# VHH binders against Phototropic-responsive NPH3 family protein NPY3 (NPY3): the designs that were tried, part 21

Target 1, 272 residues: Phototropic-responsive NPH3 family protein NPY3 (NPY3), of Arabidopsis thaliana (Mouse-ear cress) (q9fn09r205to476)
Amino acid sequence: DWWVEDLAELSIDLFKRVVSTIRRKGGVLPEVIGEALEVYAAKRIPGFMIQNDDNDDEEDVMEQRSLLETLVSMLPSEKQSVSCGFLIKLLKSSVSFECGEEERKELSRRIGEKLEEANVGDLLIRAPEGGETVYDIDIVETLIDEFVTQTEKRDELDCSDDINDSSKANVAKLIDGYLAEISRIETNLSTTKFITIAEKVSTFPRQSHDGVYRAIDMFLKQHPGITKSEKKSSSKLMDCRKLSPEACAHAVQNERLPLRVVVQILFFEQVR
Short names: E, the ipSAE of ESMFold2; O, the ipSAE of OpenDDE; V2, 0.75 times the mean of E and O plus 0.25 times the DockQ between their complexes.

## First folded at step 14 (VHH; framework vhh_enristomig)

Design i1 (from g11 with S102E; at its last look DockQ between E and O 0.61; V2 from the best seeds 0.00; counts 0 for: pae E 2.2 > 2)
Fold by ESMFold2, look of step 14:
Structure i1 (fold): chain B 272 residues (1-272), chain A 118 residues (1-118)
Amino acid sequence: as target 1 above (272 residues)
Amino acid sequence: EVQLLESGGGEVQPGGSLRLSCAASGFTFSSYWISWYRQAPGKQREWVSTIYEGDSTNYAESVKGRFTISRDNAKNTLYLQMSSLRAEDTAVYYCARETWDEGEFDYWGQGTLVTVKP
């Protein structure tokens, strides 16, 4: 709506008062409120759209913290009101500006409800300046844990429908892509960290394990110093029976894989 | 047998929009990661955007918020919707199918020229 751009010029106090009044009167969809929040955040939070680790001073951080906490408090509860990508950007900013633990936990919970909506690019979050890694992997691990926790709650309630299985399948694909990307870039990514993340989604339904294979092979290629034991542990993450013909053809020529895995692939191709 | 054919390039004024297409044939389109790359005269090839399995996406910082990658698996066609175009976006744009190793592509299109002029 045309008024959301005009609202982004307001101070946070006026913005909150206007949005609160609009909600109180009704007649505006939660999605429009979400749009207003997103436009406001994009204009008023430094580095929100493009990651920026440049913080000016302590008072600026405190002002941005207060701004961010106010925006989080204004998020409509309806799932459709805001995108997963927007929620992830809010979480990133909440860490940078040291927002309260409750706000961070609520954002993580909301992201977990719709993690299948995220893109690989959303999860490639730059680590703080001066760190050893290019990307912040721990924040992504937290989001996956929240998704897993919520799917476990649904399973306890004996809720079985195609939405739950479809959600898990989509997250599996997302995390496979994410693992491949961080494996390519992070020279110091440990085998333990790679396996820990991959295992969180290892039982999720997949039509194919080509994505898992791609992530494993990228990890092996970019980390040639890992031990034979580590290669074996990483390779156990995939089910060779679920590889496509194209992936099998690549894998049987792949000297980075343990010999046992190559033999298993050849065996399964002969049996089927 | 594998073919990639780009189209949709042309001249546009700064701030304008174009939509590029890449028609693919000879492989299972939905199973592969497909990317857009560009090369300006006298410069190195530059990654623009990738679409992954499940249609998840990623973008170079220089184009985030301005470009949108998508695909239609039923038509085996990849798209790049470009908006808010700048002079720096002038380049030949290529679509490419990845091998199993990111950054290695076994098939490229011939390219389509995008020119942003004042």
Scores: ipSAE 0.521, ipTM 0.806, lowest interface PAE 2.2, mean pLDDT 84
Fold by OpenDDE, look of step 14:
Structure i1 (fold): chain B 272 residues (1-272), chain A 118 residues (1-118)
Amino acid sequence: as target 1 above (272 residues)
Amino acid sequence: EVQLLESGGGEVQPGGSLRLSCAASGFTFSSYWISWYRQAPGKQREWVSTIYEGDSTNYAESVKGRFTISRDNAKNTLYLQMSSLRAEDTAVYYCARETWDEGEFDYWGQGTLVTVKP
């Protein structure tokens, strides 16, 4: 809608007032409100569309924080009112600007409801400066937790098991990819954190465990000093029976894997 | 023999759309990570997008929201749907198979040229 662009020219206070008035009067779809918010954010939040590291002025950060918090508070309650992508952008910005915990929680909740719509890049969220990791891995854990919580709630409401399984499958694939990438990029990823995240989706339906294997392998590659026990624990995340021939071929030659796992793979290949 | 063949390139106006294809043969397509790269004239090759084994995806920031990577395993074909094309998207686009080892690509296509010109 053309008026959405006009609204983006307003100060945040006026924008809030106008949107509030529009909502009170009714007649405007939540999706349109969401669109207005997204357009506003894109225009008013630096680096919102393209993450730029150049937020140097503290005063600017405070203002941006306030702006972002206001926008989050304005989000329509309807699940379909905003896209997962927009929510992810808000979340990334919220971390960058060190927004309040409540805002982050709300965003995490909303993203969790739509987690299957996210891509791997969406989950690569920069951590605040000074941390042990470049990326905020904990927030991803939170997103998964929210997803699980929401899925459980739906199950209680007798929603179709099929829908939930499909969603879980998609999220599993997503997280497998994420774990692979984060293992590659984040050299300080702890074994505990890796396993914790992987375990959250380990029971999710998968046609193949190639994704999780790749993640494991990448993790092991980046952690040459990992203990045998840790290797074993990590390797338990995958079902060797669900590996493709190509993955199996790689795995049997993989010196990073526990020998027991390699033997298991060989055994299963023989019985196929 | 492993082969990757890109197609779908051409000239398009800014704001336009194109769909690239990468036909794969000689391997189990669904088991691999496949990526799109591009190389603009006088520039280095840059990563554009990756589709993982489970069809999860990742994108360069420069193309996020505009490009969509997908694949049809039945057809052994990788796609790159490009929208809202910009002049800076002008490049030869390549598909590449990623090996099971980190950061390695063992097969590349010949590329397809995308020109975004007013």
Scores: ipSAE 0.673, ipTM 0.866, lowest interface PAE 0.8, mean pLDDT 91
ESMFold2 (binder alone), look of step 14: mean pLDDT 79; pTM 0.795

Design i2 (from g11 with T50A; at its last look DockQ between E and O 0.75; V2 from the best seeds 0.67)
Fold by OpenDDE, look of step 14:
Structure i2 (fold): chain B 272 residues (1-272), chain A 118 residues (1-118)
Amino acid sequence: as target 1 above (272 residues)
Amino acid sequence: EVQLLESGGGEVQPGGSLRLSCAASGFTFSSYWISWYRQAPGKQREWVSAIYEGDSTNYAESVKGRFTISRDNAKNTLYLQMSSLRAEDTAVYYCARETWDSGEFDYWGQGTLVTVKP
């Protein structure tokens, strides 16, 4: 709608007032409100659309923090009112500007409800400066937790087991991809953190564990100094029986894997 | 023999759209991760997008929200839907197969040229 662009020209205070008035009056769909918020954010939040590493001065950061917190507070309650992508952008910015915990929780909750709509890049959220890792891995864990919580709630309300399984399967694949990428790019990713995240989705339905294997292999590749025990623990994340022939062929020659795992794969291949 | 063949490149105006295709043959297409790369004149090749297991996707920040990677396993074809094209998107676009040694690529297409100009 054309008027959402006009609203984006307003100060945050006026914007909030106008949107509040519109909502009170009724007649405007939550999706339109969401759109207005997204347009406003895109225009008013530096680096919102494209993450920039530009260090804003402290005053600017505070202003942006306040703006983000306000926008988060304005989010319609309806699940379909905003896109997962917009929520992810808000979350990324919220981390960057060090928004309050409540706002981050709310965003995480909302993203968790739609986690299957996210892509791997969406989950690469930069951590605040000065941390041990470049990316905030804990927040991804939180997102997964929220997803699980929401799926459980749905299961209690509706016998829609099939829908939830599909969603879980998608999220599992997403997280497998994420784990592979984060292992590649985050050199300080600990074995414990890797396993913790992987375990969150380890029980999710999968047709293939190829994605998990790739994640494990990437992790092992980037962590040549990990202990035998750690290798074993990480390798337990995959079911060797659920590997494709191509994955099996690679895995049996993979010197990074525990010998026991390789033997297991060989055994299962013979039984096929 | 493993082959990747890109197509769909051409000239387009800024703000326009193009859809690239990468036809794959000689391997189990669905079992591999595949990425799009691009190389602009005088610049280094850069990663654009990837599709993983179960069609999970990833995008470079520069193309996020504008490009969409997808695949049709039945057709052994990778796609890159490009929208809101910019001059800086001008490049030869390549599809590449990722090996099971994660992070490495063993096969590349010949590329297809995308030119964004008024």
Scores: ipSAE 0.678, ipTM 0.879, lowest interface PAE 0.8, mean pLDDT 91
Fold by ESMFold2, look of step 14:
Structure i2 (fold): chain B 272 residues (1-272), chain A 118 residues (1-118)
Amino acid sequence: as target 1 above (272 residues)
Amino acid sequence: EVQLLESGGGEVQPGGSLRLSCAASGFTFSSYWISWYRQAPGKQREWVSAIYEGDSTNYAESVKGRFTISRDNAKNTLYLQMSSLRAEDTAVYYCARETWDSGEFDYWGQGTLVTVKP
């Protein structure tokens, strides 16, 4: 779309006016409007492709905040108009530029609608400076809560259950991968937060619990100072009867696991 | 017999593109998390990208937005699409299988050289 690149050269006020006129006239798919917004954001928001909080003054932050809030207000409502990845980049920028609570809530809602499309890397969002953790884990918890809320609403309305189960299965895989990676890179990840997030997707369909096992093992590996009670609580997140033979073989040799978990794996292995 | 064979490396000008492939055999490809790593001459090996169960992905900050990891489980092949190449991307690229001890890798390919002329 030739005009998309040309519009990205405009000031935000002029960009908004042109896009609004195009929408009123009709004949342009929401996906094209979404593309225009994405191209504009990439050109005009510093560090949009990767999260960056290296900013020199407060007036620059305020100007970028206003720009970002304007772009969020212009998002077409159609689900297919923008990608989950783009929405997550907008959310990351909204944290960096301290956008209003309403904009962040709307972005979180939109991301929750299509969370199964996210990638693990998308969820690794840096926290504001001075926080306890390098990565913002609470924001990911919010995204999962939005997904769960919307999925429960669809279940109440008797939406296609097969589509919801496939979406839930994909989110379970995503969150297992996220928990493994955040455990590896975030030294201040608490056991409570790890368990809270894991439990939100614990009932989702999974072909096996191998992904849950990998997440638990990474957490234990990277947090050796946690208490025995915390290790027990974390290990209960997996159903050892649902581990593949390969995962079982590794787990029975794994000294990071509580002994009682290893014994349980051995007992259940005999019934296969 | 676990094997990983990289291909697709070569010389390219800055801003160019290359597609690397990693043919895998001897294991259940879709069950493993697999990464691309690279090593420039005289430097430590560094992680580039990973693909997880369900084909979810993650990237090193230095390549995010320019590189795309993917795999075809029917063909047991991992890919790295490299775009907007820069001189600092010059390295030998490896695919690696993550062990069950997460964060550790037990099988590595032989590597394929990517050279971006300065």
Scores: ipSAE 0.603, ipTM 0.838, lowest interface PAE 1.7, mean pLDDT 86
ESMFold2 (binder alone), look of step 14: mean pLDDT 79; pTM 0.785

Design i3 (from g11 with N58R; at its last look DockQ between E and O 0.85; V2 from the best seeds 0.77)
Fold by OpenDDE, look of step 14:
Structure i3 (fold): chain B 272 residues (1-272), chain A 118 residues (1-118)
Amino acid sequence: as target 1 above (272 residues)
Amino acid sequence: EVQLLESGGGEVQPGGSLRLSCAASGFTFSSYWISWYRQAPGKQREWVSTIYEGDSTRYAESVKGRFTISRDNAKNTLYLQMSSLRAEDTAVYYCARETWDSGEFDYWGQGTLVTVKP
C-alpha cells in the first residue's frame, strides 16, 4: 500500500500514534500493519537490510534500541502478520543494539512459531562484541526451544500430526545445515553446545541423516583434538541406517569417525 | 560423469535482472549442497550463495536481498535469480558442488559471464 511508504517518513512517535489509530479504527489487515512496520524498519534502522558494522556511536545505538523496541511492541499478535524473515532481522538487530530481554524473548517466540521458514543464513546471528563467539549460538538454541514448545502446544490442541511432523522435518534439516555451518565458522564451538543443539532435533523425523552427518563431520574436522568420548557422543546423533549411499561411501573412508561407527555403516551397507 | 553447466549470463543494465541456471548431471542432485561463486576481472573468486539440503539458503552480504538461490530437483537445475544488479556484480558466475567433506568443492562449472553495464 502506498501509504505505508508515507508512514515510514514519520518519526517513531508519530508512526506509533498513527498505526495505533489505524488499528483502533479497524479495517486494516494485520498483514498490512506488519508491512508498515517492516518498511519502517528497513528505512529507519541502520543495517537492517544489510548488516553494516559501522554503528559506532553509543547515542545512536540507544536511539536505535528504542526504535527497535517500539517496533517490536507494535507487532500484531497474529502469526501471519509478519514474515519470519522480518522477525529474524528484528532479532538480529535486537542483539546488535542490545535490546531488552523481553523484546528478544518475544521475537524468539514468534520466530520459533515459524522456524521452518528460516534459512541457515538467518540463524547466523552475530553476537555482541566482546563475546567468546562471533555468532550467538544460544539464541538459536532458544529458537529451537520455542519451536518445540509451540509444537507441543499444537499437539495438545489435536492439530494434525502430519503438519507437525513436516514442520519438524524441515526444522531438522535447517538445524543440520546450521550446525554444519556454525561448526565451520565458529572455531570456539564447544562439543557440549554442538551436541546440545543437535539433540534438540535428534528425535525429529528425517528421511535422511545426511545432514546431521555433514554437521558431525564438519564439527570433527574443525575439532581435531576432540576426545574419543566426545567423538562417540557426537556420532550418536546420527543413525547410520539412514545415510544415503553417497554419504555412506564418504563415511566409511572418514578417519574422523569412530571406528565403531564406520563398522556399523559397513555392516548396514552389506545388509541392504 | 559429474557435470555442471552454467547458463543465463549476459549483459544487463544496472538495476536489471538476470536468472542464471546451473544444469547438473551425473550425481544425486538433491543430496548435495550447491553454491554459486563469482569472479570479477582481476579479483579473487568469491562465494555468493549456497543452497543446503532442504533448500535452506545462505547469501553473501553483498548480494543479500537481491539474489535468490533455488533449485529444481526434478530438473537437476540450480538457479540464481539476480535483481537490482550493480556494476560490481559483473563477474563470471560459477556453480560448484560441495562434497561430503564440508567446505570442499569437487566440481565446478565453466562459468557464465554476467556484465552489468550502463
Scores: ipSAE 0.871, ipTM 0.946, lowest interface PAE 0.5, mean pLDDT 92
Fold by ESMFold2, look of step 14:
Structure i3 (fold): chain B 272 residues (1-272), chain A 118 residues (1-118)
Amino acid sequence: as target 1 above (272 residues)
Amino acid sequence: EVQLLESGGGEVQPGGSLRLSCAASGFTFSSYWISWYRQAPGKQREWVSTIYEGDSTRYAESVKGRFTISRDNAKNTLYLQMSSLRAEDTAVYYCARETWDSGEFDYWGQGTLVTVKP
């Protein structure tokens, strides 16, 4: 929208005043407010779109922290006002600029409300300088934990069960893709980390475990030095009975899998 | 048996848009992760985008924000919506199916040419 580009030229104080006035008048949908925030962040926060860590000025960091905290405070509460991808970028920036714990928790809460709307690309967040991995896996674990916590609370209230199960199914597929991708790239991904993340969503409803199988097989293929015990633990993440015929046909010939798993698949295929 | 047929390529001015299609047949389309690749003259094939089960996506940095991968499982068709096209996007584009042997691509389309005029 043309006016959102004009707002991005304003100082943060003026931006806040204008947006607050617009919200008080009530003639603008929350989604448009969200767009204005997104455009502003993209223009004013260094490295927001590109994940760049070339800011060494402590005073500039403090100014960016204040700007970011102001933007977070302005987020409309409506779930659909901002994309999950934008929220994830805000969280990444909030860590980089060392925003307060309350802002980080609020961002994580908001991301948890709509994690099923994220893409694998959104979760591939570059690790800080000096990390062991290319991608920051811990931040993604936190987001999954928040989603799980929120879905468990909704389950206890027994409300919107089919919506909650649909969200869980979508997140399970998202994490399958994410695990496959970090397995493909990260030579330093530990078996413990892989399993820890996968287990968070392992009980979510899935019509098929083909995606789980792909993630497990990618991990095994890219990490051939893991122990037999680790292979066994990784393979238990999937239910062999939920593999499609095509996945079963591949799995029974897959030398990366433990023999016990292959035998189980062969047994169940005979009775189907 | 397995077929991937790209279409929708053509000539476009800088800043223009095109929508590429990849018609798939001979396999359970929704069960596979499918990618777009491109190859400019004299260059190696370059990954562009991947769509995963559940239709989550990932993009190469050079196309992020300009290209959108999607698919219609009812029509067994993969799409690449391309916008804000640049001369550097000139290439033959093809879709590729990731095998069950993860990380390998066993079937490739014939390609569709996209030309962005200088």
Scores: ipSAE 0.604, ipTM 0.834, lowest interface PAE 1.7, mean pLDDT 85
ESMFold2 (binder alone), look of step 14: mean pLDDT 79; pTM 0.796

Design i4 (from g11 with T99P; at its last look DockQ between E and O 0.59; V2 from the best seeds 0.70)
Fold by OpenDDE, look of step 14:
Structure i4 (fold): chain B 272 residues (1-272), chain A 118 residues (1-118)
Amino acid sequence: as target 1 above (272 residues)
Amino acid sequence: EVQLLESGGGEVQPGGSLRLSCAASGFTFSSYWISWYRQAPGKQREWVSTIYEGDSTNYAESVKGRFTISRDNAKNTLYLQMSSLRAEDTAVYYCAREPWDSGEFDYWGQGTLVTVKP
């Protein structure tokens, strides 16, 4: 809607007032409100659309923090009112601007409700400067937790098991990809954190465990000093029976894997 | 023999759309990560998008929201749906196979040229 662009020209205070008035009067769909918020954010939040590592002045950061918190507070309650992508952008910005925990929690909750709509890049959220890791892995854990929580709630409401399974399957694939990428790019990823994240989706339905295997292998590649026990623990995340022939072929030659795992794979291949 | 063949490039106006294809042969397509890269004139090759096992995806920030990577495993074909094209999207687009080991691409296509100009 054309008026959405006009609203983006307003100060945050005025914008909030106008949107509040519009909402009170009724007649405007939550999706339109969401759109207005997104347009506003895109225009008013630096690096919102394209993450820029430009260090803003502290004063600017505070202002942006306040702005972002205000926008988060304005989010319509309806699940379909905003896109997952927009929520992810808000979350990324919220981390960058060090927004309050409540705002981050709310965003995480909302993202968790539709986590299957996210892509791997969406989950690569930069951590605040000075941290041990470049990326905030804990936030991803939180997102998965929220997803699980929401899925459980739906199950209680007798939603079709099929929908939940599909969603879980999608999230599993997502997280497999994420784990692979994060293992590749984040050299400080701890074994504990890797396993923790992977375990959260380890029971999710998968047609193939190739994704998990890739993640494991990438992790092992980046952690040559990992203990035998840790290797074993990491390798337990995958079901060797669910590996494709290609994955099996790779795995049996993989010196990073525990020998026991390789033997298991060989055994299962022979039984096929 | 492993082969990747890109197609679908051409000239398009800003704001336009194109769909690129990458036909793969000589390997189990569904078992690999496949990525799109592009190289603009006088610039270095840059990553555009990746489709992972299970069809999860990743995008460069510059193309996020505008490009969509997908694949048809039955056809052994990778796609890149490009929308809202910009002049800066002008480049030769390549598909590349990612091996199981991270960090290297072992096979590349010949590329297809995309030109975005008024």
Scores: ipSAE 0.881, ipTM 0.950, lowest interface PAE 0.5, mean pLDDT 92
Fold by ESMFold2, look of step 14:
Structure i4 (fold): chain B 272 residues (1-272), chain A 118 residues (1-118)
Amino acid sequence: as target 1 above (272 residues)
Amino acid sequence: EVQLLESGGGEVQPGGSLRLSCAASGFTFSSYWISWYRQAPGKQREWVSTIYEGDSTNYAESVKGRFTISRDNAKNTLYLQMSSLRAEDTAVYYCAREPWDSGEFDYWGQGTLVTVKP
């Protein structure tokens, strides 16, 4: 096709030198550099499309770690140069190859600035071997923290543009879906972790709280033995006044919800 | 009242492509999570992909990178763009609406058959 595919045939040292020279001389858009990195990663990183921990020996892991760290160092700074999906695949690989803290922090920062572009499936990242959970929930918490930090900076600049609110709204929808799915597939998800993540986006704008309700209900279904206090704490995450009529109709018949929540929903239906 | 109708199935060569459609009616399409499932002969039905509110997606590992779920809310239609098809993709594909209680599907289509030739 053209030069990006040809560059993917090079060793990492030659690839880095060629790309660095191209960037130094200018005249190539950052998006093209990002494409070159993505094509190279797809061809050269084993299992780049699917996270794995394939028991490579220490020598192989160190070689792949070095390759990955080099690619991360080459990422253009321009936000639009690489997709959020590509960054998340790099992060997944960094877990598999045990890259250093600096590379993971940089990836997390970059993902955080584009978090509204992520998909639920992107956030389902397998934990390193030996962790408490099959999926790495702490890494997702870090990504949300990076997003929150960056949106707080934009808020401090007294920016009233709808772009920041639209970004927050999209992240809220994303996290609602994530919480529902992680509740379904991660048997070791604690109530504390569920609530901690949900609270980070609880003030974000939403057209309705139906997604929050779905996430809470999935969590309650998968954890029927949680305490009354935990049910109360989880249920406070949603504003019953913001449920759609369809969600209210479902919720009032839902035996998993605390009785007082059901009564509250019925009360608001009478007054609206 | 609620109806889901799959279409677009057929026979295809290995490596080929198909686009499946699911026409939905009787509910507010954009407010629901909608999924594709498939069932190969003699096997249990398995999840393929879901599209959530806001266009976020999730895929089964077996189809990731080869299938793309999307929807057109103006037409109340869900799509599954399938590429790089393999023999193991041979199945009846179903569109399913997720219930509010997400552990239970309340509506299914009739299915559309996809056959990948050996």
Scores: ipSAE 0.593, ipTM 0.825, lowest interface PAE 1.6, mean pLDDT 85
ESMFold2 (binder alone), look of step 14: mean pLDDT 80; pTM 0.806

